# VH-VL binders against q0atu2, part 182

Target 1, 119 residues: q0atu2
Amino acid sequence: MLDKKARIRTSREYRNVFEKGKRLSGRFLIIYYVENALDNNRFGFITNKKIGMAVIRNRIKRQLRAIVREYQGQVKNKHDIVLVARAGIGKSSFEGMEKDYIAIMKKAGLFARNANKID

## First folded at step 8 (VH-VL)

Design uc14 (framework fv_recibokibart)
Fold by ESMFold2-Fast, scan of step 8:
Structure uc14 (fold): chain C 119 residues (1-119), chain A 121 residues (1-121), chain B 108 residues (1-108)
Amino acid sequence: as target 1 above (119 residues)
Amino acid sequence: QVQLVQSGAEVKKPGASVKVSCKASGYTFTGYYMHWAKQAPGQGLEWIGEINPRSGGENYNQKFQGRVTMTRDTSISTAYMELSRLRSDDTAVYYCARDKYYWEELYFDYWGQGTLVTVSS
Amino acid sequence: QIVLTQSPGTLSLSPGERATLSCRASQSVESYYLHWYQQKPGQAPRLWIYGASSRATGIPDRFSGSGSGTDFTLTISRLEPEDFATYYCQQYGDSPLTFGQGTKLEIK
């Protein structure tokens, strides 16, 4: 579960990220991201009917929040990041979503730099 | 009504740089991402990267990272792609193309006419 | 990256015949993110089919797209002279965006 301070909440805030940010597509996720003027990161989550029924969309949203929370210490500070779930994510495993999130965040340069070997 | 008009053909020597322009008209320039693609003579298409015209935020195909820079000028609705340290295998037609900001319309509905860049020594 | 392989590389047919063009992906691509473009010599590509099966504006109904997973098809039910061109499939399912190598449809 993410703290309320770490969530993008309003339609205006989502629009701001889409319009002012940049994006990267992954297999199951598209991220839109922009540096913010705050002292923390904020995350937004979008799921739509292409993913499946409400119960599947709600499961996906909960799993994405769990993944984001687990890796939030690796994310460079001061960013607003919106995760848009793509069609097909409902057929993915939790591990598949997690791998896609890690890959796309690395491609975006949003994970903190360190030595390549991590346990 | 929607048009993307690119700059004219260029001939460059190896090691030089080239900057291609793409002028948009007939729509809100900042409402669509702009992409660039390469097509070598007799070959298929290769995606170079994209830019958000409103913010200038860009992402590139790793194959071109370090040699390509995308910019835009919103006052004249024009996007630019600059390719540096040119090699003979950069000889190609370069296309600009637009797509929507939002994930539901991720396809290239309009393309520029193309700009031939010839690199010869 | 996702590799798209089109077959055949060249398809030689006569007007009036049916054409079937294949696009195979190295890994699964959601149909919503698989598109087809038509390109004639000396011209820019033009959006033809998007989301595997939706015809772009102005495209005749003799064109249809289908497929899911790794196997996609573009079908032309009855070829007309203006249909002879190169067709490229494209995926928007993972970065970097990629295109197939093209199928050239030529007059027999």
Scores: ipSAE 0.386, ipTM 0.826, lowest interface PAE 3.0, mean pLDDT 89

Design uc15 (framework fv_recibokibart)
Fold by ESMFold2-Fast, scan of step 8:
Structure uc15 (fold): chain C 119 residues (1-119), chain A 121 residues (1-121), chain B 108 residues (1-108)
Amino acid sequence: as target 1 above (119 residues)
Amino acid sequence: QVQLVQSGAEVKKPGASVKVSCKASGYTFTGYYMHWAKQAPGQGLEWIGEINPNSGGENYNQKFQGRVTMTRDTSISTAYMELSRLRSDDTAVYYCARDKYYWEELYFDYWGQGTLVTVSS
Amino acid sequence: QIVLTQSPGTLSLSPGERATLSCRASQSVESYYLHWYQQKPGQAPRLWIYGASSRATGIPDRFSGSGSGTDFTLTISRLEPEDFATYYCQQYGDSPLTFGQGTKLEIK
């Protein structure tokens, strides 16, 4: 689970990231990201009907949270990051989503070192 | 009507910089990402990068990273692309084009008319 | 990066004929993010088909797009004189965004 303070919660906070941030598109994910004035990172997650039925969208959200938690220590501090699931993510494996997340975070310059799984 | 109007043709020497403008009208300038693309004479299109007009946040194709800078001026609804350390192979028509902030509409529905930049000694 | 390869490079046909233009991706692209643009000499590209199969506003019914995965097609059922132009496919499925090299449709 992600700590409460590591989650973007309100619609206003999500809109601030979209409007003030940068964007980078991967195969299965788009990230929107901006530096924050806090002492920690915060993550948000968005799935929409283009992905598929509610059961698929709920699975995707759970898997994305697990991936973010696993690699939380690799992420440069003081960022708000929103992950938006793209059409086609429902057909991806967990490993495919994980690989896309690592690739996009590296391209964005948000990983401080090579991405490694954290126990 | 939505319009993107670009600055006029430029002739530059190798090593110089060029700054191309794209003035938007007919819509909320800060509501749409602005992209830039390159088209060398007789060749296809190549994506250069994008800018969020509200924040100034930019992302570039790595091929142009380090030589391109995108900026905007919201008071006049104008986006800019500056390319530095010009080479002969930078000779091209440069286009601006818009898409949406969010993930809803990810295609270029309106384009500027293009700006020819010629680099020669 | 995803490489888009268009074929043929040049297609020579007469008005009234059917045109079929191919765009192949080096890796799978969701149809939602595959687009086609038309460009005439001296003009900017214009959005023609978005999401593989949706016609942009004002585009005639004779144009249709299809395909999924790595194989996409733009079809013109009966060519009109104004249809002779260069057509580019584009993917928005991964960064960097990429375009095909174009298919030039020319009068025979």
Scores: ipSAE 0.424, ipTM 0.837, lowest interface PAE 2.4, mean pLDDT 90

Design uc16 (framework fv_recibokibart)
Fold by ESMFold2-Fast, scan of step 8:
Structure uc16 (fold): chain C 119 residues (1-119), chain A 121 residues (1-121), chain B 108 residues (1-108)
Amino acid sequence: as target 1 above (119 residues)
Amino acid sequence: QVQLVQSGAEVKKPGASVKVSCKASGYTFTGYYMHWAKQAPGQGLEWIGEINPYSGGENYNQKFQGRVTMTRDTSISTAYMELSRLRSDDTAVYYCARDKYYWEELYFDYWGQGTLVTVSS
Amino acid sequence: QIVLTQSPGTLSLSPGERATLSCRASQSVESYYLHWYQQKPGQAPRLWIYGASSRATGIPDRFSGSGSGTDFTLTISRLEPEDFATYYCQQYGDSPLTFGQGTKLEIK
C-alpha cells in the first residue's frame, strides 16, 4: 500500500489536480497530473459507477495502488497524479492494467528511467 | 451561445512557423480543455493535442511532438497553436474544439470554423 | 494507436432511403468513448452522436447510433436532403485520440 504522504486525500487537493493539471487518456485509465511543490509524489485514485458494483470498484482500487507502488521509484519526483479508472477496466487483467499504466506514464513523460517490467 | 472564432487563412513557405488563434465566447474559457485537429485537403481529421486553459498544461500527439506548441491567454479567452518547421504536408485546415475536463463528458461539442494553412514554395 | 476504419468510403443514396454507416476499431473501444461527427463541405465538423448512441442536442431522431467492442454503426432511417455530408467516427478510448477516414454520403 502507499504511505499516507504519497496519497492525495482531500476533495480540494483532487480539484487542484483536475484544474491545474494535464490529462492523458489510456485504454483503462485517464491520468490527471501536475508538478507539485512538495518533496515527493502523491497519487489519487477514482473509480465511478460506470465500472460496476462496489466489490469490483474496490478490487480495481487495490490493484491500481499495487501497480503504482511497484513502479513508484520510476516516476519523476514532485508530481500529483490522479488515476481515474475508465469503463471497461473491470474486464481487464491485472497485466492489462499494468501495461496501460506504463504506456500512459511513458507518454506523459512521467517515467524517468524507462520502466517496462512487462517487456 | 458558445462560439469559437479562429484567425484567417495563412500562406507560408517551407521552414516557416504559423500561429493560429481560437477565440472563445459564451462560456467559462477555463472550464473546458481546448483541442486542435488537422484536416489535409480531401482527407479525414487528425488529432494534434490538447491544452488546459486554466493551467496551460498541454499534451500532444507524438506525430506532432517537437513541432507544435499550444498556449492560451485567459485575459482574452484565446487559445493558440503554433506549428514550426513547416512542410508541404502541413497544408491543411486546422480546427480548434472544446471538451469538458472531467472524465465523464469527453467529446467535442463545439468547433471553430477552421483556419486554412497553405505551405508552398 | 487505435485505427478506426469506416465503410463504405462513399455511400450513394436518394432522399427517403435508409443509410447504414460502419466504423470498425482495431482494438475494443468502450461505447462511452465512441462518437460521430457530421461535416459538410466548407464547414467545421459538428457533434452528432456521442457515447455510441446518444444524439447531440438538436439532432433529429431519424439518426441512431449503436455498437460495442470493435463494431459501431450510424443509421439514418429516412434520408433528408440536408443529411448528405461526410460522417466521421472518433474514439476517445485511448491516446492519441483518433478519427476514422470518413464516409461520404452523396446523392445518387
Scores: ipSAE 0.190, ipTM 0.768, lowest interface PAE 3.9, mean pLDDT 89

Design uc17 (framework fv_recibokibart)
Fold by ESMFold2-Fast, scan of step 8:
Structure uc17 (fold): chain C 119 residues (1-119), chain A 121 residues (1-121), chain B 108 residues (1-108)
Amino acid sequence: as target 1 above (119 residues)
Amino acid sequence: QVQLVQSGAEVKKPGASVKVSCKASGYTFTGYYMHWAKQAPGQGLEWIGEINPSSGGENYNQKFQGRVTMTRDTSISTAYMELSRLRSDDTAVYYCARDKYYWEELYFDYWGQGTLVTVSS
Amino acid sequence: QIVLTQSPGTLSLSPGERATLSCRASQSVESYYLHWYQQKPGQAPRLWIYGASSRATGIPDRFSGSGSGTDFTLTISRLEPEDFATYYCQQYGDSPLTFGQGTKLEIK
């Protein structure tokens, strides 16, 4: 799992990301994101009943946290990012979720490694 | 009850800019994202982008990136779309449409009446 | 980007007949994110069916939507004169959001 410092924890903190931020829809994920006033990134994770039963939602949350943790070094610093699992994510493979995460983070301009790429 | 009222038709020359407005009423303006779409004469719809009226945060279809700017004024519940460096193929009806703020009800339940922008020399 | 292809482009029928309108996606789209809009000449589009199968407020029950994956259908069981319009499908399953080219339902 992610360090406590890297997690969005409270309803108020989630609400701040939704109200102050912007969003981008991917195939399996929607991200809401905003620059924060901290020295680090924080991530939040939302699954809802449209994803499936509790056992599926819990699996998806664990897998998303693992993906985020693996790629955390590539994310531009000082952002609060909430990942919302979309309907259909439960039918995706781990690789499919990972690919969607990378694609959406690149589209949002949130990967630091993208800054030095020529497109 | 809910209404989105857009500004009137515009005629512009190539290279000019146009700014279309969309005034919302009958709901909490900051509770819904605002989207813009383009419809060329006799053609289908094309999504331009969206803005969070609460923050001003915006995301654009890459096809329009660099030429489009979306803004809003919460004091008058009005969203704006400005398109610059106009070309003849920008001639179209432009629509605003609202969308739920959160992730469950992502569809355009109300649309503005449209604004015809004609780009001609 | 996901391309939506509607067929037929034009469907000529008489009032009282059944209409079946197709929307095919280039990639799988979760049904929750597939919508249909009705547009009459000179008017804005109007939400008609959302989430592939849910009728928007005020839409008559002669309209039904179905489908999943890449194939979606809008069906009108018995056409009324006011149903003749252009219908667009739309996906909200991936950015950029895209619409089909439309099916024009016209009087024979």
Scores: ipSAE 0.561, ipTM 0.867, lowest interface PAE 2.0, mean pLDDT 90

Design uc18 (framework fv_recibokibart)
Fold by ESMFold2-Fast, scan of step 8:
Structure uc18 (fold): chain C 119 residues (1-119), chain A 121 residues (1-121), chain B 108 residues (1-108)
Amino acid sequence: as target 1 above (119 residues)
Amino acid sequence: QVQLVQSGAEVKKPGASVKVSCKASGYTFTGYYMHWAKQAPGQGLEWIGEINPKTGGENYNQKFQGRVTMTRDTSISTAYMELSRLRSDDTAVYYCARDKYYWEELYFDYWGQGTLVTVSS
Amino acid sequence: QIVLTQSPGTLSLSPGERATLSCRASQSVESYYLHWYQQKPGQAPRLWIYGASSRATGIPDRFSGSGSGTDFTLTISRLEPEDFATYYCQQYGDSPLTFGQGTKLEIK
């Protein structure tokens, strides 16, 4: 689970990331990200109606939180990052979402350089 | 009325740089992303990248990452695309196009008229 | 990257006829992210159909889009002289954004 400090919680905070952040698109995910003035990272998650019914959206949201938690230690500190699920994500596997997340985070330069050597 | 007006045709030598402009009017410039696309003679369209005019944040097609720079000037509602180390295969019409600020509406609803860049020795 | 293949490359028809233009993706694209643009010689592309099936503002009812997955179609029920142009499909489902090579609709 992500603790409360690591979560983007208010509509104002989400708006700040969308308005001031950079954007990078993957196959199943779009990330919006901006450096923050805090001493930690914060993550937000958006799943819209175009993905499917509530049960599917809730499953996707849980899986994305699990992926973010697993790779939390590899993310460069002091960033607010919002993950937006694309319409096609509902038919993706967990592994597919995980691979997409890793690819976009590396492309964004948000993974620490030595992360590849830890594994 | 929404308009995107691009700078005029350019003729450059191999190895030079070119900077194309796209002046927006009729809408809030910082409310929409700006994209750039390339169309070589007799060919289809190729996406170069995007810029968020509000923040200056940019994202490029990896094919162009080492040679392209996108910027904007919000005081005159103008976006720029600079392509460096020009080669003969950079000869093309370059287009700017407008896209919604938010992720849910992702399409190019208005385009500039295009700028022909010719690279010749 | 997702490759979009349009067919036919050139379609020769007469005014009044029906036109069917195909766009096939190398992998599945959500309909939400598949768009069509019209381009006339010497002009910029213009948004024609977005999200596979929604007509852009001002586009006549004779144009319709359909499809899902890897197969998408643009149909013109009764060609008018002004419809002869090149049509490009585009996907916004994966980075980099890609376009098809175009279908040129020309007078027979």
Scores: ipSAE 0.007, ipTM 0.596, lowest interface PAE 9.9, mean pLDDT 86

Design uc19 (framework fv_recibokibart)
Fold by ESMFold2-Fast, scan of step 8:
Structure uc19 (fold): chain C 119 residues (1-119), chain A 121 residues (1-121), chain B 108 residues (1-108)
Amino acid sequence: as target 1 above (119 residues)
Amino acid sequence: QVQLVQSGAEVKKPGASVKVSCKASGYTFTGYYMHWAKQAPGQGLEWIGEINPKYGGENYNQKFQGRVTMTRDTSISTAYMELSRLRSDDTAVYYCARDKYYWEELYFDYWGQGTLVTVSS
Amino acid sequence: QIVLTQSPGTLSLSPGERATLSCRASQSVESYYLHWYQQKPGQAPRLWIYGASSRATGIPDRFSGSGSGTDFTLTISRLEPEDFATYYCQQYGDSPLTFGQGTKLEIK
């Protein structure tokens, strides 16, 4: 769902976000985030066995990527952001995940105040 | 052996600032986040905030935001918490505690012995 | 913020008895992020149970943790003299991180 350049790919890049970044927890998501030296945002996604079987973890990853893609235009530029799915996310709806993402990104101050829109 | 050793007790006047230290040994200092917590006499624990010792990134509890500053010195494996504009209700034991800060291991496995800060006129 | 309420505030029991300590959250907390710490007078807290049910290294099997959602329990099946202390629950699910007010376990 997300372009290759908008994805955090290597373990080194993930470690940089965990070590350098700030953390905020939502109901179903934890985000780690740090400003980068690039011209774009990059996103990483972590799901583990506590969420459920591989089919559920893969569904969650696809849905989170879809949510991130939908709202990428509202995210302040030049950030590396890692989304970590919490155990309870397997029982959430798509709408529940979306609401949590929006809430946590706003709380982090990562949603731009519509720089490219009238209002 | 992992150890977190904190500085000694402090007595401060209202309006002053206090800087508590936490010296780490027995592990890679930059591999773990350092948290600080407050415990008023006879009361429970209250989280103040955290710092990433490798990069200096910090995150504070809103209640202390604006009065607390967390720093570290990697050359001596020491973390610091400075609390300014002290009030009588800042009288407490302050603890440092380490956290691996990888999402599967988010807990305080080692704590400092505590530093008593008394705010008295 | 998530408020953790522990009950009872003080629990007076004798060695050999079973202790049950409660921690209730004002909103749902994933069990993975709910922890218990033991604290004795004049000492720092010590990690006791993490992720609601996992014993920390060196903690005797008479201690067990359970619970999910908003209701968590720490159980000591047969109290030993060294178990009398204050126990705090803590959530790491949401910022700010919060602790319960503690349950003091004292000798009857």
Scores: ipSAE 0.006, ipTM 0.603, lowest interface PAE 9.5, mean pLDDT 86

Design uc2 (framework fv_recibokibart)
Fold by ESMFold2-Fast, scan of step 8:
Structure uc2 (fold): chain C 119 residues (1-119), chain A 121 residues (1-121), chain B 108 residues (1-108)
Amino acid sequence: as target 1 above (119 residues)
Amino acid sequence: QVQLVQSGAEVKKPGASVKVSCKASGYTFKGYYMHWAKQAPGQGLEWIGEINPKSGGENYNQKFQGRVTMTRDTSISTAYMELSRLRSDDTAVYYCARDKYYWEELYFDYWGQGTLVTVSS
Amino acid sequence: QIVLTQSPGTLSLSPGERATLSCRASQSVESYYLHWYQQKPGQAPRLWIYGASSRATGIPDRFSGSGSGTDFTLTISRLEPEDFATYYCQQYGDSPLTFGQGTKLEIK
C-alpha cells in the first residue's frame, strides 16, 4: 500500500497535474506528470469504463499501487504523477503492467537507466 | 467553428532553421493538446510531438529530439514548431492537429491546412 | 515502436463497388486507440473513423471500421466518386504515435 503522503487524493490535485504537466503514453498506461514543490513524490490512479466492470477496475488499481510502491525509490524526487489505465490493461498480467510502468517511466526520464526493485 | 490556420510555405537552405505557426480559433485553446506531424512528398504521416498549451510542457518523438522545439503563445492562441539544422530530407508538409486534453478522446479531430517546407541549395 | 502496414498500397475500383482496406500492426493495439483518416490531394487529413469502429461526425454510414488486436479493416460498402482518396490508419496505443503508409483508393 502507498503511504497517504505519497497519494494524490483530491480532484483539485489531479486537475493540477493534468493542466500543468506533460503526458506520455505506454501500452497499458498513460502518465501525466509535473514537478511539485514538495520533498516527495505523489501518485494518482485513474481507471475508467473502457477497462471493464468495477471489480476489474478495482483489481487493476490495487495492482498499480503495488507496482508503484515497489519501484518508489527509483523515481526521481519532487514529482506528482498520475497513472491512467488504458483499455487493454485488463488483458495484461501483473508482470506486463510492471514492465510497461518501468518502460514508460524510463521514457519520461523519471526512472534511472538500471532501475530495479528495491530488495 | 473550430479552425487551425498555419503559416505559409517556406524555402530554406540546408543548416537553417524554420518556425511554423498554427493559430487556433473556435474553441478553448488550453483545453486541447497540440500535435505536429510531418508528411514527406509521396509518403505517409510521421508524428513529431505534442505540447500542452496551458503549461508549455512538451514531449517529442525521439527521432526529432534535439532538432525540434515546440512552444505556444496563449494570448494569441498560437502554437509553434521550430525545426533546426535542416536537411534535404526535412522537405515535407508539416501539419498541426489538436487532441483532447484528457485521456478519453485521444484522436486528431481537427488539422491545420499544412505548411510546405522545402530545403534546397 | 509499433509499425502499421496498410494493404493494398493502391486499390483501383469503380463507383458502386465495395472497398476493403487493411491495416496490420506489428504489436497488438487496443481498438479504442486505432483511428482512420481520409486525405485528398492538396488537403489536410480528416478524422474518419476513431476507436476502430466509430464514425466521426458527418461521415456517411457506408463507411465502417472493424478489427482488434493486430488486424483492422476499413470498409466502404458502395463507393461514391467523393470517396476516392488516400486513407491512413493511426495507432495511439503506444508512444511514439505512428501512422500506416496509406492506401490510395483510385478510379479504375
Scores: ipSAE 0.430, ipTM 0.844, lowest interface PAE 2.9, mean pLDDT 90

Design uc20 (framework fv_recibokibart)
Fold by ESMFold2-Fast, scan of step 8:
Structure uc20 (fold): chain C 119 residues (1-119), chain A 121 residues (1-121), chain B 108 residues (1-108)
Amino acid sequence: as target 1 above (119 residues)
Amino acid sequence: QVQLVQSGAEVKKPGASVKVSCKASGYTFTGYYMHWAKQAPGQGLEWIGEINPKEGGENYNQKFQGRVTMTRDTSISTAYMELSRLRSDDTAVYYCARDKYYWEELYFDYWGQGTLVTVSS
Amino acid sequence: QIVLTQSPGTLSLSPGERATLSCRASQSVESYYLHWYQQKPGQAPRLWIYGASSRATGIPDRFSGSGSGTDFTLTISRLEPEDFATYYCQQYGDSPLTFGQGTKLEIK
């Protein structure tokens, strides 16, 4: 899935995003995001147990990472972004999660699809 | 100072039930899931299941489903695991362990000291 | 269920030597779902490595974890007397949660 360098991995790094970041809620997802001092974006994923059993939570995490990977090139550089799945996400389709992700990222001002026009 | 303190050793006859307790202190009890694991003498660990102390939601390993019940009492920060219709192969040390679910990884950062349950005729 | 197979079952070494402990999964497990625990006789297990490669708080840097997919490794670069214990790998990639059978590290 995502390159190890593009992942938020430590509790300390997650805490930094929650304490200093901005929050935006979507239908199935909540994102927390903050600018970082690195040359790349990093993503974290939280599927708390209100979503359902481990099988469901693991499926959701896997699908969210696939969505993030697909749209990684459209995300404005130098951000740490944590995706928190809401309880209702367990009943969503892949398409529904993807649509929610795109909507939230656009609303947050984190999507920049015109990189190929910056010559 | 996170601490999980389990009830003392039990000796039971085949067909009986046993209820093991796990008292939590040093953290917000309802903020963490509680898991139970079995370790037969000289053997490895086996996951039994989990409970959400806040809402009481439970999820069990199919191998124990129908014989195990997990409950909690939030007023005394205590989780319980009851195993019914005991067999000789239920003789084991039973551990409770808390689960750090709010971060990306799910793992057991603190464990109880274990409770030895002996099933013998 | 995901079966975790640890090898060797028993590893006999002397202090100062390098130890390499293997954990193989019956199907792919994302690295952040794979963890290692240390257990000494008469004691509860203790979290040692989480997410395949992150040391738990207080764990010496002579311990390292690596791997992805189906193959994971716990390495101890230079054994100290206190490192002789049983090590278990564990996955949260699917339900039920499962542990390996353990590798017992013993003095030669």
Scores: ipSAE 0.007, ipTM 0.571, lowest interface PAE 10.3, mean pLDDT 85

Design uc21 (framework fv_recibokibart)
Fold by ESMFold2-Fast, scan of step 8:
Structure uc21 (fold): chain C 119 residues (1-119), chain A 121 residues (1-121), chain B 108 residues (1-108)
Amino acid sequence: as target 1 above (119 residues)
Amino acid sequence: QVQLVQSGAEVKKPGASVKVSCKASGYTFTGYYMHWAKQAPGQGLEWIGEINPKSGDENYNQKFQGRVTMTRDTSISTAYMELSRLRSDDTAVYYCARDKYYWEELYFDYWGQGTLVTVSS
Amino acid sequence: QIVLTQSPGTLSLSPGERATLSCRASQSVESYYLHWYQQKPGQAPRLWIYGASSRATGIPDRFSGSGSGTDFTLTISRLEPEDFATYYCQQYGDSPLTFGQGTKLEIK
């Protein structure tokens, strides 16, 4: 999955992204993003109880991490990005989540032109 | 008509690996998660793990992690479960079962007929 | 992990009698994710009751499920010969998914 250094881990780090970051909404996802002072990107994932029980929320988190990992090479470096799943995501397909992620990242200007996805 | 048809019985020696197949028909294969469960002789059911046939995302019961691998081939609507480093207590009937991707319908509505795996020296 | 304990382990009754099967969870399970399966010797399990109280397609109305939180019950109002089988409860509320050890319903 994602390297541990590429994950947002603390409540304080999440709050920093929410307070200082920009927000962009897609169909199934909301992203909050801010430039960081590191040499790499970090990702956070939030699924709330409106989505479903713990098993479903964890399933959605795994799918989102897989999508993020696959497209990691296209993301502009030095950003903290938090993905918040909207209630409807539980009824989406993997392909639907992937398309929404790509669309929202492009709209945010976070995708580099010539970067290829990993694998 | 929905059907899940599993491969036939296997007899293996300790330390070997076994790969069981589950061929789906009568529905859109990529629309449903596929689960695997184990039932030792005279005992109850134990969940092994799941795979999303659309994405290939897999999730295993910690008890089997490191020895189990789940895969699928969407071109022939078939799911596979491979269990390695077999022990005598792996002797069991192994079942595949499907459930909806969506959180509102999380139950195993159709099951395969089961595959008996016997591990003996 | 959530442990499901079924009682009794074996229930010996005659056709025409009422059966009450219990499933107790080690921690709360939302009823929508508590299910019952019937299994006969040599056969795969079959979905019987889902979401604690909903009968699966084709299941006779002599079967009913109830319960919430940690205590769930499967009731058969009047046993028929074909009802003698092993019944398993199962939770889908948290990973790993777990089953009870089963209640074997046998002819007296």
Scores: ipSAE 0.007, ipTM 0.595, lowest interface PAE 10.9, mean pLDDT 87

